# Ledger of designs, part 16: VHH binders against DNA-directed RNA polymerase subunit Rpo3 (rpo3)

Target 1, 262 residues: DNA-directed RNA polymerase subunit Rpo3 (rpo3), of Pyrobaculum islandicum (a1rse3)
Amino acid sequence: MPKATIVEKTPLFLKAVIEGAYPSLVNSIRRVIISELPVMAIDYVVIVSNTSVMYDEMLAHRLGLVPLTTPLQALPPIEDCETGLVDPSECTVRLMLQINAESDKIVYSGDLVSERPDVVPVYKDIPIVKLVKGQSIILEAYAKLGRAKEHAKWQAALASYYYYPRIKVLDEKCKEECKDICKELTNPFECTFNKAWTCRDICGDRLIVEWDRYKYVFWVESFGNYDVETALREAFRILKKKFSDFITTLTQKAGSLVETKV
Below, E stands for the ipSAE of ESMFold2; O stands for the ipSAE of OpenDDE; V2 stands for 0.75 times the mean of E and O plus 0.25 times the DockQ between their complexes.

## First folded at step 7 (VHH; framework vhh_7z1x_3)

Design r2 (at its last look DockQ between E and O 0.67; V2 from the best seeds 0.00; counts 0 for: pae E 11.9 > 2)
Fold by ESMFold2, look of step 7:
Structure r2 (fold): chain B 262 residues (1-262), chain A 127 residues (1-127)
Amino acid sequence: as target 1 above (262 residues)
Amino acid sequence: QVQLVETGGGLVQPGGSLRLSCTASGFTFSSYAMNWVRQAPGKGLEWLSGISGSGGSTSYADSVKGRFTISRDNAKNTLYLQMNSLQPDDTAVYFCARRTTYTYSGSKATIYYFDYWGQGTQVTVSS
């Protein structure tokens, strides 16, 4: 009954029309993508030297926000790290930043040297800090798998949805009047639900905005730690586990009710 | 109270070997990760190697990987660095350092420092 029609797909982006699903299901997938996908991010640093203009906590904060490639299949599952099934050192990746400036230079994310070639900065050209001659930054950074619900630095992707709008233009002058908001009033992928209502405020009764209760435009954008397909597969794995755990709880509760009532 | 004392430095010819020792006192040695750091003449500090408190996890800078080996003997409160295939650019003062942990109120990544350092031992590689 629920259907998904792909509208746009690249390695890091997906947009689809979802039909025949309750908002609760669509929102559950969205929330898992935003908050629960595991990615590698720098969790702590060991400062040897920092004589830059940026004090240590800001430097550590910026390093924590550098996206790292995350080979989910080659790393221990995040659950095993959290439950202690594996040694904590197996769940940590070391990266070195070791710059002694001989001249003025900008330190970039690509200056981080990782002990694992498959866990590296996704983008090598993120500026971290400018050094002048004689300044140094020498630190050891330790990355681990984490989830955005602990801290935003572990955010793997953005996701959102809106009701699929159906727009009827009764006065063609409305297209020009709303040009800065929606270039194509009847294109539900450019003129989103909220933009359509903004145009309705401008055009009044000359623009009609309708929608279906169970039809949505859904999109997801990966930050590059892994591609959008990997992100979606992991999101559904997590959601399936949540349902499985819930069923186990209900079975235990149902057994308890039977014991106490009959 | 905390003391770290490096020994084993000296003059060695290119291709030679040295073993550095760092004797620790005034703290529970096995509870702390330990590190080797060096400073070449006219240069800044360079991190070389680290070892976990138990000795079960080690790490190395690319510049020394395969040539240097870090180890520790927790019963003797001693950290070691075995240095092989030494070259003139390994000439430096070598320090052992204790890693510490802090939680900063404003930082989103936990920051650690080397809070105690030895006096250093000079290693000179020349013909």
Scores: ipSAE 0.000, ipTM 0.368, lowest interface PAE 11.9, mean pLDDT 86
Fold by OpenDDE, look of step 7:
Structure r2 (fold): chain B 262 residues (1-262), chain A 127 residues (1-127)
Amino acid sequence: as target 1 above (262 residues)
Amino acid sequence: QVQLVETGGGLVQPGGSLRLSCTASGFTFSSYAMNWVRQAPGKGLEWLSGISGSGGSTSYADSVKGRFTISRDNAKNTLYLQMNSLQPDDTAVYFCARRTTYTYSGSKATIYYFDYWGQGTQVTVSS
């Protein structure tokens, strides 16, 4: 059975050693995290007035990339939104931006006013546009629950993994020679397998780089829409559902084939 | 030629009511969402309310929510704004505006903006 040991954890970051897992499983988890986690992101913008120097499409693009807090527990499952099982309004949030510059100023993400207090910019200090005196931005932004596979603005996290490296340094000089690639060559959490392998080109036989086939270093970083724990829980939910759906489909098809042959 | 003509503005006492109308011509009225926007003296534009082409969906700014009601009659090509409980700070020129959409191919960003405006109608709330 796969085992995960947490090495490092913050609200937005987690690093773990995974043992007893196939690469396919670890990669599946990674893929779900980077492409299928649901988050709120501004999807379209109603521009009432924009007298700034920034084009409307650029403004909308920038707004789309502002990460929003996403209370998954208080929102419908993303599948229900996608299938239309729930009212679309439950999967959308309106944010208002209304700035009339009386002086030169920078409009920030924090200037967005959300209709839901639990869906707001994660960071309030993201610059959106500079305004000079007399300029104004008046718009309505509509955030929608979505996934990164549709568009990058709905990406919730980064994730990656590598084989757990087993490093043997036969000559200490190799550490110095390879310091630009790996400062801590023998630290599997700082020097990735790929970096260590690259060091092999420098050190030659003075460095032994091995790995376990079923042991990995896995890390995930949340963009702040929700904490990494929430991200992982949701990722596992999605993955389980995908497996379940897959099995169901296979069973149905198999049944149909048997019926056709009879 | 697309035309929007606002009517119904005037002088009203605080607490009073007005009903604004916007008559549209030159396009298929029911195919477009319509909006009301106002501009007070010395202030910028303020979005007030929007209604979908079919009239099935409406939205309001917080400043007017519960007091103003947007509606439309597609058979008459007319947009309405019922304004109740008017206050002095509601004094402004009121515009009807047609919403259109543009999708930027590079970012796939969808932008809704107002491409046609009426000339506006003056609403003054004063004792």
Scores: ipSAE 0.029, ipTM 0.395, lowest interface PAE 3.6, mean pLDDT 90
ESMFold2 (binder alone), look of step 7: mean pLDDT 85; pTM 0.843

Design r3 (from q3 with A33W Y100T; at its last look DockQ between E and O 0.10; V2 from the best seeds 0.00; counts 0 for: pae O 3.2 > 2, placed apart)
Fold by ESMFold2, look of step 7:
Structure r3 (fold): chain B 262 residues (1-262), chain A 123 residues (1-123)
Amino acid sequence: as target 1 above (262 residues)
Amino acid sequence: QVQLVETGGGLVQPGGSLRLSCTASGFTFSSYWMNWVRQAPGKGLEWLSRISGSGGDTSYADSVKGRFTISRDNAKNTLYLQMNSLQPDDTAVYFCARTTTYSGSKIYYFDYWGQGTQVTVSS
């Protein structure tokens, strides 16, 4: 009977208490969030001109690190892009960078012009390169849906969890001795599991740190490609598909073993 | 020998229209993405438009979107640019250019350019 209680939620951050779940489930959703969520990121470029001081390979790499908004509901599921069930063009967005410097200037992420208004730089003020008068950068950039397990530029979010700590203070002097680490020793959202153990190192046997084996504090932080609610819905969709695919494979193998005994 | 030859430039009045052609030879035209680029007197290059090998996907710079139309006829090995509502600041040499074939690299270039055709918009 898993239960989740929201402790903190903003568009880009969520912290919750999860209880009644095996560690394998909590870790499975954590792993999907950090490595398998799809986002758009610039993958390749067509260079018309680059007379800047930055080499083409470095320029392309820096462009790849610019986070792009990713309208998951308007794009195919990442699995369809990866398996070829849809035309690759449905999973690709073109952006243009076209700057001829008439005076010294800094090229920013916001200078990218996207063919899709719903796939644009999340932040428009990321500096790319400085140009002096007479220099130019003219290129077409192609963003592709991808996942962090292929390359870190596709990372959508961070997620982690810690066991919900249960603290017993046997000597009230520990509160002062550990105040630089945990302002409030018995607050599990401020004095996290690792901080509590650090305080235990300071206080010795005067502080008891225990935990519930099926109770966790879980948090997610989005990089802005989409909000945390969208990230979580997509993470569960991906996890559900993994289980469905596994069940299908297992059923086919069981049928094959029975058939080969005939 | 790869060759790209632009034709169709000339003098036109403001608000007028002009159609540029780029005839390709020496390669399998339908396998390559093609582009139009212009250079105004004393200015840098300005990319205008790109079309996929099949003609199914097109892209335009904001400065020309809605006024210019890129197309291709793969049977005639010819790339086109239909230019409408021309203004004096469209005055430039117009080049067609070929995008390289896929090489496994994440960086592509324009490997062949035409000689260019002059377009002048003036009363």
Scores: ipSAE 0.425, ipTM 0.756, lowest interface PAE 2.0, mean pLDDT 90
Fold by OpenDDE, look of step 7:
Structure r3 (fold): chain B 262 residues (1-262), chain A 123 residues (1-123)
Amino acid sequence: as target 1 above (262 residues)
Amino acid sequence: QVQLVETGGGLVQPGGSLRLSCTASGFTFSSYWMNWVRQAPGKGLEWLSRISGSGGDTSYADSVKGRFTISRDNAKNTLYLQMNSLQPDDTAVYFCARTTTYSGSKIYYFDYWGQGTQVTVSS
């Protein structure tokens, strides 16, 4: 049975050692995290007025990159949004930006006003555009629940893993020789397997780099739309659902093949 | 200069029908997705419908699905919205808007729209 031991954890970051898992499983989890986690992101912008020096498309682009808090527990499952099971409005939030510059100022992400208080910019201090006196920005932005597989703006987190490195230093001089690659050669959490493996090229037989087929260092970093725990829970939900759907499909196909042979 | 001009608005009784028109100029009309958007008093803008450049692809908001029909005549540079079964809640200023996109970020935005046409549904 797979075991995970947490090595480091913050609200937005988690590092763990995974044992007893196949690479396929670990990679599947990674892929779900980076491509399938649902987040709110601005998808449409209606520009009413823009007298700034920034082009409309650039303004819209910047808005699309503003991470938004995404209360998954208060939103429909992304699958329901995608299939149309729920009203699309439940998967969309309007944000407004209305600034008339009386003096030179920078418009920030925090100036966006959301109609839904639980869907707001994660960070309030992201600069959007500079305005001089007399300039104005008036627009409506529509955020939609989506996934990174469609576009990167809906990416919720980063995730990666590597084989747990087993390092044996046979000559201490090797540590010095390899310091530019790995400052902490024997620390599996600072010196990744790939780095350690590269160090082997330098140290030769003076360094033994081994690994366990079923042991990994895994880390996840949330962009802030939700915390890493929420991200992981959702990732597991999605993964389980995918497996379930897959099995269902296989069963159906198998049944159809039997019918055809009869 | 890009211009969009809406026409066809007016007063109609509940259950009635209207057909809005939007005449486009200053750009290659057939190359752009077009939209209908409305703004009710005291409310924000509401997207209603979009149509592809060729007219082969259409989409509707749930609020108007089955009642409104978007169409276009590229030879006339005109966008249409057939509105049936109108209700008081449909009272709003209706705008046609051109869709553009910043391909680098997959952001869609309305860069040009008309002055709007008032639609009032009242007994």
Scores: ipSAE 0.046, ipTM 0.472, lowest interface PAE 3.2, mean pLDDT 90
ESMFold2 (binder alone), look of step 7: mean pLDDT 86; pTM 0.864

Design r4 (from q2 with A33Y S57D; at its last look DockQ between E and O 0.72; V2 from the best seeds 0.00; counts 0 for: pae E 2.8 > 2)
Fold by ESMFold2, look of step 7:
Structure r4 (fold): chain B 262 residues (1-262), chain A 123 residues (1-123)
Amino acid sequence: as target 1 above (262 residues)
Amino acid sequence: QVQLVETGGGLVQPGGSLRLSCTASGFTFSSYYMNWVRQAPGKGLEWLSGISGSGGDTSYADSVKGRFTISRDNAKNTLYLQMNSLQPDDTAVYFCARRYTYSGSKIYYFDYWGQGTQVTVSS
């Protein structure tokens, strides 16, 4: 039975030991987290006026990189947006930027005014562009629910894992020789799998590095669109749906083959 | 040749109403998202409202929500702005504008503008 033991947890970061799972399952969750989690990000803009020094395409690009809070529980599942089961307007949020500079100023991410108070810049102090007196930026920005596999601006989180190392030190001199790489050779959360093998290259046969084939150290770091708990719940929901859809397809194809014979 | 012609501006008292019209020619009107933008004397542009080609999707700036209503009549190639509860700070030239983007672009522009119609709210 797979089990997880929490090593470190904050709202935006989680590290855990996972035991009793095949690498394919752990890597499937990792891949869903990095490429398939939905977030809101500005996708297109309507320029009314831009007399700043920053050309329109760069301005739009910078706006696209502003992380937006994403209330998954209040938005449709992204699959419904992608398949057209819901109206596209339910998966789109308008934000307005209307600045006519009466003095020199820096336009910040917090100057975006959202039509939805639950979809706003995660950080309000991201500088976008400097305006001098008399310059204007007036635009509508349309945020869309999307996934990183389409474009990196929709990336919600980073995730990775390494095999849990089992380390046996046969010569205590190895601890000092590898001090700059691993402060504690037998600490699997500080001396990671790759670091342990780097120390093995230094110490040779005086250090034994083994691993448990079904035991991993797994970590997740959220970009702030939502916390890691929300990210993990959504990742499992997506993975579960992938398996459910696969089983449904196989069952329907098997039924179709039976009907074809009849 | 694309043309947009605004009419219906004028002088009104505070609290009054006006209906602006924008007559379009030289393009398939029903295919384009249309907009109203204003410019007060000595001030920058202010986007007010937009409406989809079908008329099914409308949007408004916070400054005019609840007071202004955008609409269109595709049979007459005409865009409208009903303006209620007008106040002195609504004094501006009001422009009709067509939204356009190149295929595949994520940046939209207003590529054609009307000449504008003056709205003045004063005693």
Scores: ipSAE 0.330, ipTM 0.703, lowest interface PAE 2.8, mean pLDDT 89
Fold by OpenDDE, look of step 7:
Structure r4 (fold): chain B 262 residues (1-262), chain A 123 residues (1-123)
Amino acid sequence: as target 1 above (262 residues)
Amino acid sequence: QVQLVETGGGLVQPGGSLRLSCTASGFTFSSYYMNWVRQAPGKGLEWLSGISGSGGDTSYADSVKGRFTISRDNAKNTLYLQMNSLQPDDTAVYFCARRYTYSGSKIYYFDYWGQGTQVTVSS
């Protein structure tokens, strides 16, 4: 049975050692986290007025990259949004930006006003555009619940893993020779398997780099739309659902094949 | 030539009602999302309401929600804004504007505007 031991944890970051898992499972979790987690992101923009020096396309692009808080517990499941099971309005939020510059100023993400208080910019100090006196930005931004597999703006987190490195240093001089690659060669959490493996090229037989087939260092970093725990719970939900759907599909196909042979 | 002409503005007392009209010409009216925008003295532009080409989709700013109603008659190429419970803060020039989407993008802008109609709410 797979086991996970948390090594480091903050609201936005988690590092764990996973044991007893196949690479396929660990990679599946990674892929779900980076591509399938649902988040709110500005999808399209209605520009009423833009007299800034920034092109509309650039402005919209920048707005799309502003991370928004995403209260998953208060939103429909992303699957319901995608299939149209729920009203699309439940999966969309309007944000307004209305700035008339009376003096030179920078417009920030915090200047966006959301119609939904629980869907707002995660960070208030992201610069959007510089305005000089007399310039204005007036627009409506519409955020939609989506996934990174469609567009990067809907990415919620980073995730990665590597084999847990087992390092044996047979000559201490090897540590010095390899210091530019791995300052802490024997620390599996600072010196990744790939780095350690590279060090083997330098140290030769003086360094033994081993690994377990079923042991990994896994880390997740949230962009702030929700905390890392929420991200992981949602990732597991999605993964379970995918497996369930897959099994259902296989069963149906198998049944159809039997019918065809009769 | 694309043309939008607003009418129906005027002086009204607080609590009163007005109905604005925007007559469109020079394009297929029913194919475009139409909007009402206003500009108060000394203030910037404010989006108020929008309606899809078919009229099946409507949206409102919070400032006018429940008081204003947008509608359209595609046979007459006319956009309407029913304004109820008007307040002094609603004093502004009201514009109808056609929404256009850049090809291949998710950016919308107003490419054509009317001349505007003055609405004054005063006792």
Scores: ipSAE 0.034, ipTM 0.498, lowest interface PAE 2.3, mean pLDDT 90
ESMFold2 (binder alone), look of step 7: mean pLDDT 89; pTM 0.897

Design r5 (from q3 with D57S S59D; at its last look DockQ between E and O 0.16; V2 from the best seeds 0.00; counts 0 for: pae O 3.2 > 2, placed apart)
Fold by ESMFold2, look of step 7:
Structure r5 (fold): chain B 262 residues (1-262), chain A 123 residues (1-123)
Amino acid sequence: as target 1 above (262 residues)
Amino acid sequence: QVQLVETGGGLVQPGGSLRLSCTASGFTFSSYAMNWVRQAPGKGLEWLSRISGSGGSTDYADSVKGRFTISRDNAKNTLYLQMNSLQPDDTAVYFCARTYTYSGSKIYYFDYWGQGTQVTVSS
């Protein structure tokens, strides 16, 4: 049975030691976190006026990169939006940007006014564009749930892992020789697997680097759309659904073949 | 030549009603979503409402929702805006505008605008 030991946890970051799991399971969770977690992001814009120095396509692109808070518990599941089970208006959020510069100013992500108070810029201070007196930006931005596999703007989190290194220092001079790579050679959270092998290249046979094929240091970092705990719960829900859907498909195919047989 | 012409503006007392019309020519009217936009004196543009080409889908800015109704008559190539419960802050030049998009684009524009019609809400 896989075991997880938390090494570091904040609302937006988690690092843990995972042991007793096949690499396929750990990698499956990593890939779901990276590519399949749903977040809200601006998908298209309707430009009423843009007299700024930034052309429309760049403005729209920059707006798309603004992270938006994503209350997964209060929004319909992305699958229900995709299948039409819910009204499309429940799956789309309008944010208005209405700035008429009366003096030189910087337009920030916080100037977006959302029709939905729980879907707003995660950070209010992301600069969008500088306006000089007399310039304006008037637009409607429409956000929807999406996944990073469709476009990188929907990336919710980064995740990675490395094998848990076991390091034996046979010559204490290695500590000084490798200080710029690993300040503490035997600390697996500072001297990661790749760093340890780089130090092995320096020290040769005076440093032994070993590892367990079923023991990992795993980390995940949220971009702020929701916390890492929410991200992990959603990742496991998605993975579980994938296996459940696969089994259903196999069962229905077998039943269909039986029904068509005379 | 694409042409959009607004009519129906005028002076109205607070609480009053007014209906604007926008007559379209030079393009297939039913193929395009249409919008109403206004500009108050000394202020920037404000989008008010949009209606799909078929008329089946409408949307409104919060500032006018419940008071204004957008509609269209595709047989007459005409867009309408029914404005009720008008207030002095509704004083503006009102424009109709055609929605435009590039093939496959996620950016929509208003590529043709009418000349505008003045609406003044005053005691």
Scores: ipSAE 0.395, ipTM 0.782, lowest interface PAE 2.4, mean pLDDT 90
Fold by OpenDDE, look of step 7:
Structure r5 (fold): chain B 262 residues (1-262), chain A 123 residues (1-123)
Amino acid sequence: as target 1 above (262 residues)
Amino acid sequence: QVQLVETGGGLVQPGGSLRLSCTASGFTFSSYAMNWVRQAPGKGLEWLSRISGSGGSTDYADSVKGRFTISRDNAKNTLYLQMNSLQPDDTAVYFCARTYTYSGSKIYYFDYWGQGTQVTVSS
């Protein structure tokens, strides 16, 4: 049975040691986290007025990259949005930006006003555009629940893993020689398996690098749309659903093949 | 040259219906998603509805959902907005707008607009 031991945890970051899992499972979790987690992101912009020096497409581009808080518990499941089971409006939020510059100023992400208080810029201090006196920006931005597999603006988190390195240093001088690659050669959480493996080229037989087939260091970092716990819960939900759907499909196909042979 | 021309606006009583048309020229009409947007007096622009290039997908703002229907005839290069159950709050200039997709960011904005057509709902 797979076991996970948390090594480091903050609201937006988690590092764990996973044991007793196949690489395929760990990689599946990683892939779901980086590509399938649902987040709100600005999808289209109605520009009423832009007298800034920034082109409309650039302005829209920048807005699309502003991470938004995404209250998954208060939103429909992304699958319901995608299939049309729920009204699309439930999966969309309007944000307004209206700035008339009376003096030179920078417009920030925090200047966006959301119709939903629980869907707002994660960070309020992201610069959008500089305005000089007399310039103005008036626009409506519409955020939509989506996934990173469609576009990167809907990415919610980073995730990665590597084999848990087993390092044996046979000569302490090797640590000094390898310090530019791994400052802490024997620390599996600071010196990744790949780095340690590279150190073998330097140290030769003075360094033994081994690994367990079923032991990994896994980490996930949230961009702030929701906390890492929420991200992981949602990732597991999605993964379970995918497996369930797969099994269902497989069973149906198998049944159909048997019928055709009779 | 890209051109969009709205028609069909006018005065209508509350509860009445209007059908707006937008005739497009200067581009491959079926390749672009089209939108209806309105601007009420003293208010900003409000997105109302979108239809995909093929016409297979539609989307509506909550304010008009169930009352307005967007459609298109690609053979005629024409976009339509059927407006039912009109209310005084629907008084505005209505615009058709072409969607531009910035492929690099998958952000949509409107690159071309019509001149607009006035819709007035009053008893």
Scores: ipSAE 0.031, ipTM 0.452, lowest interface PAE 3.2, mean pLDDT 90
ESMFold2 (binder alone), look of step 7: mean pLDDT 85; pTM 0.858

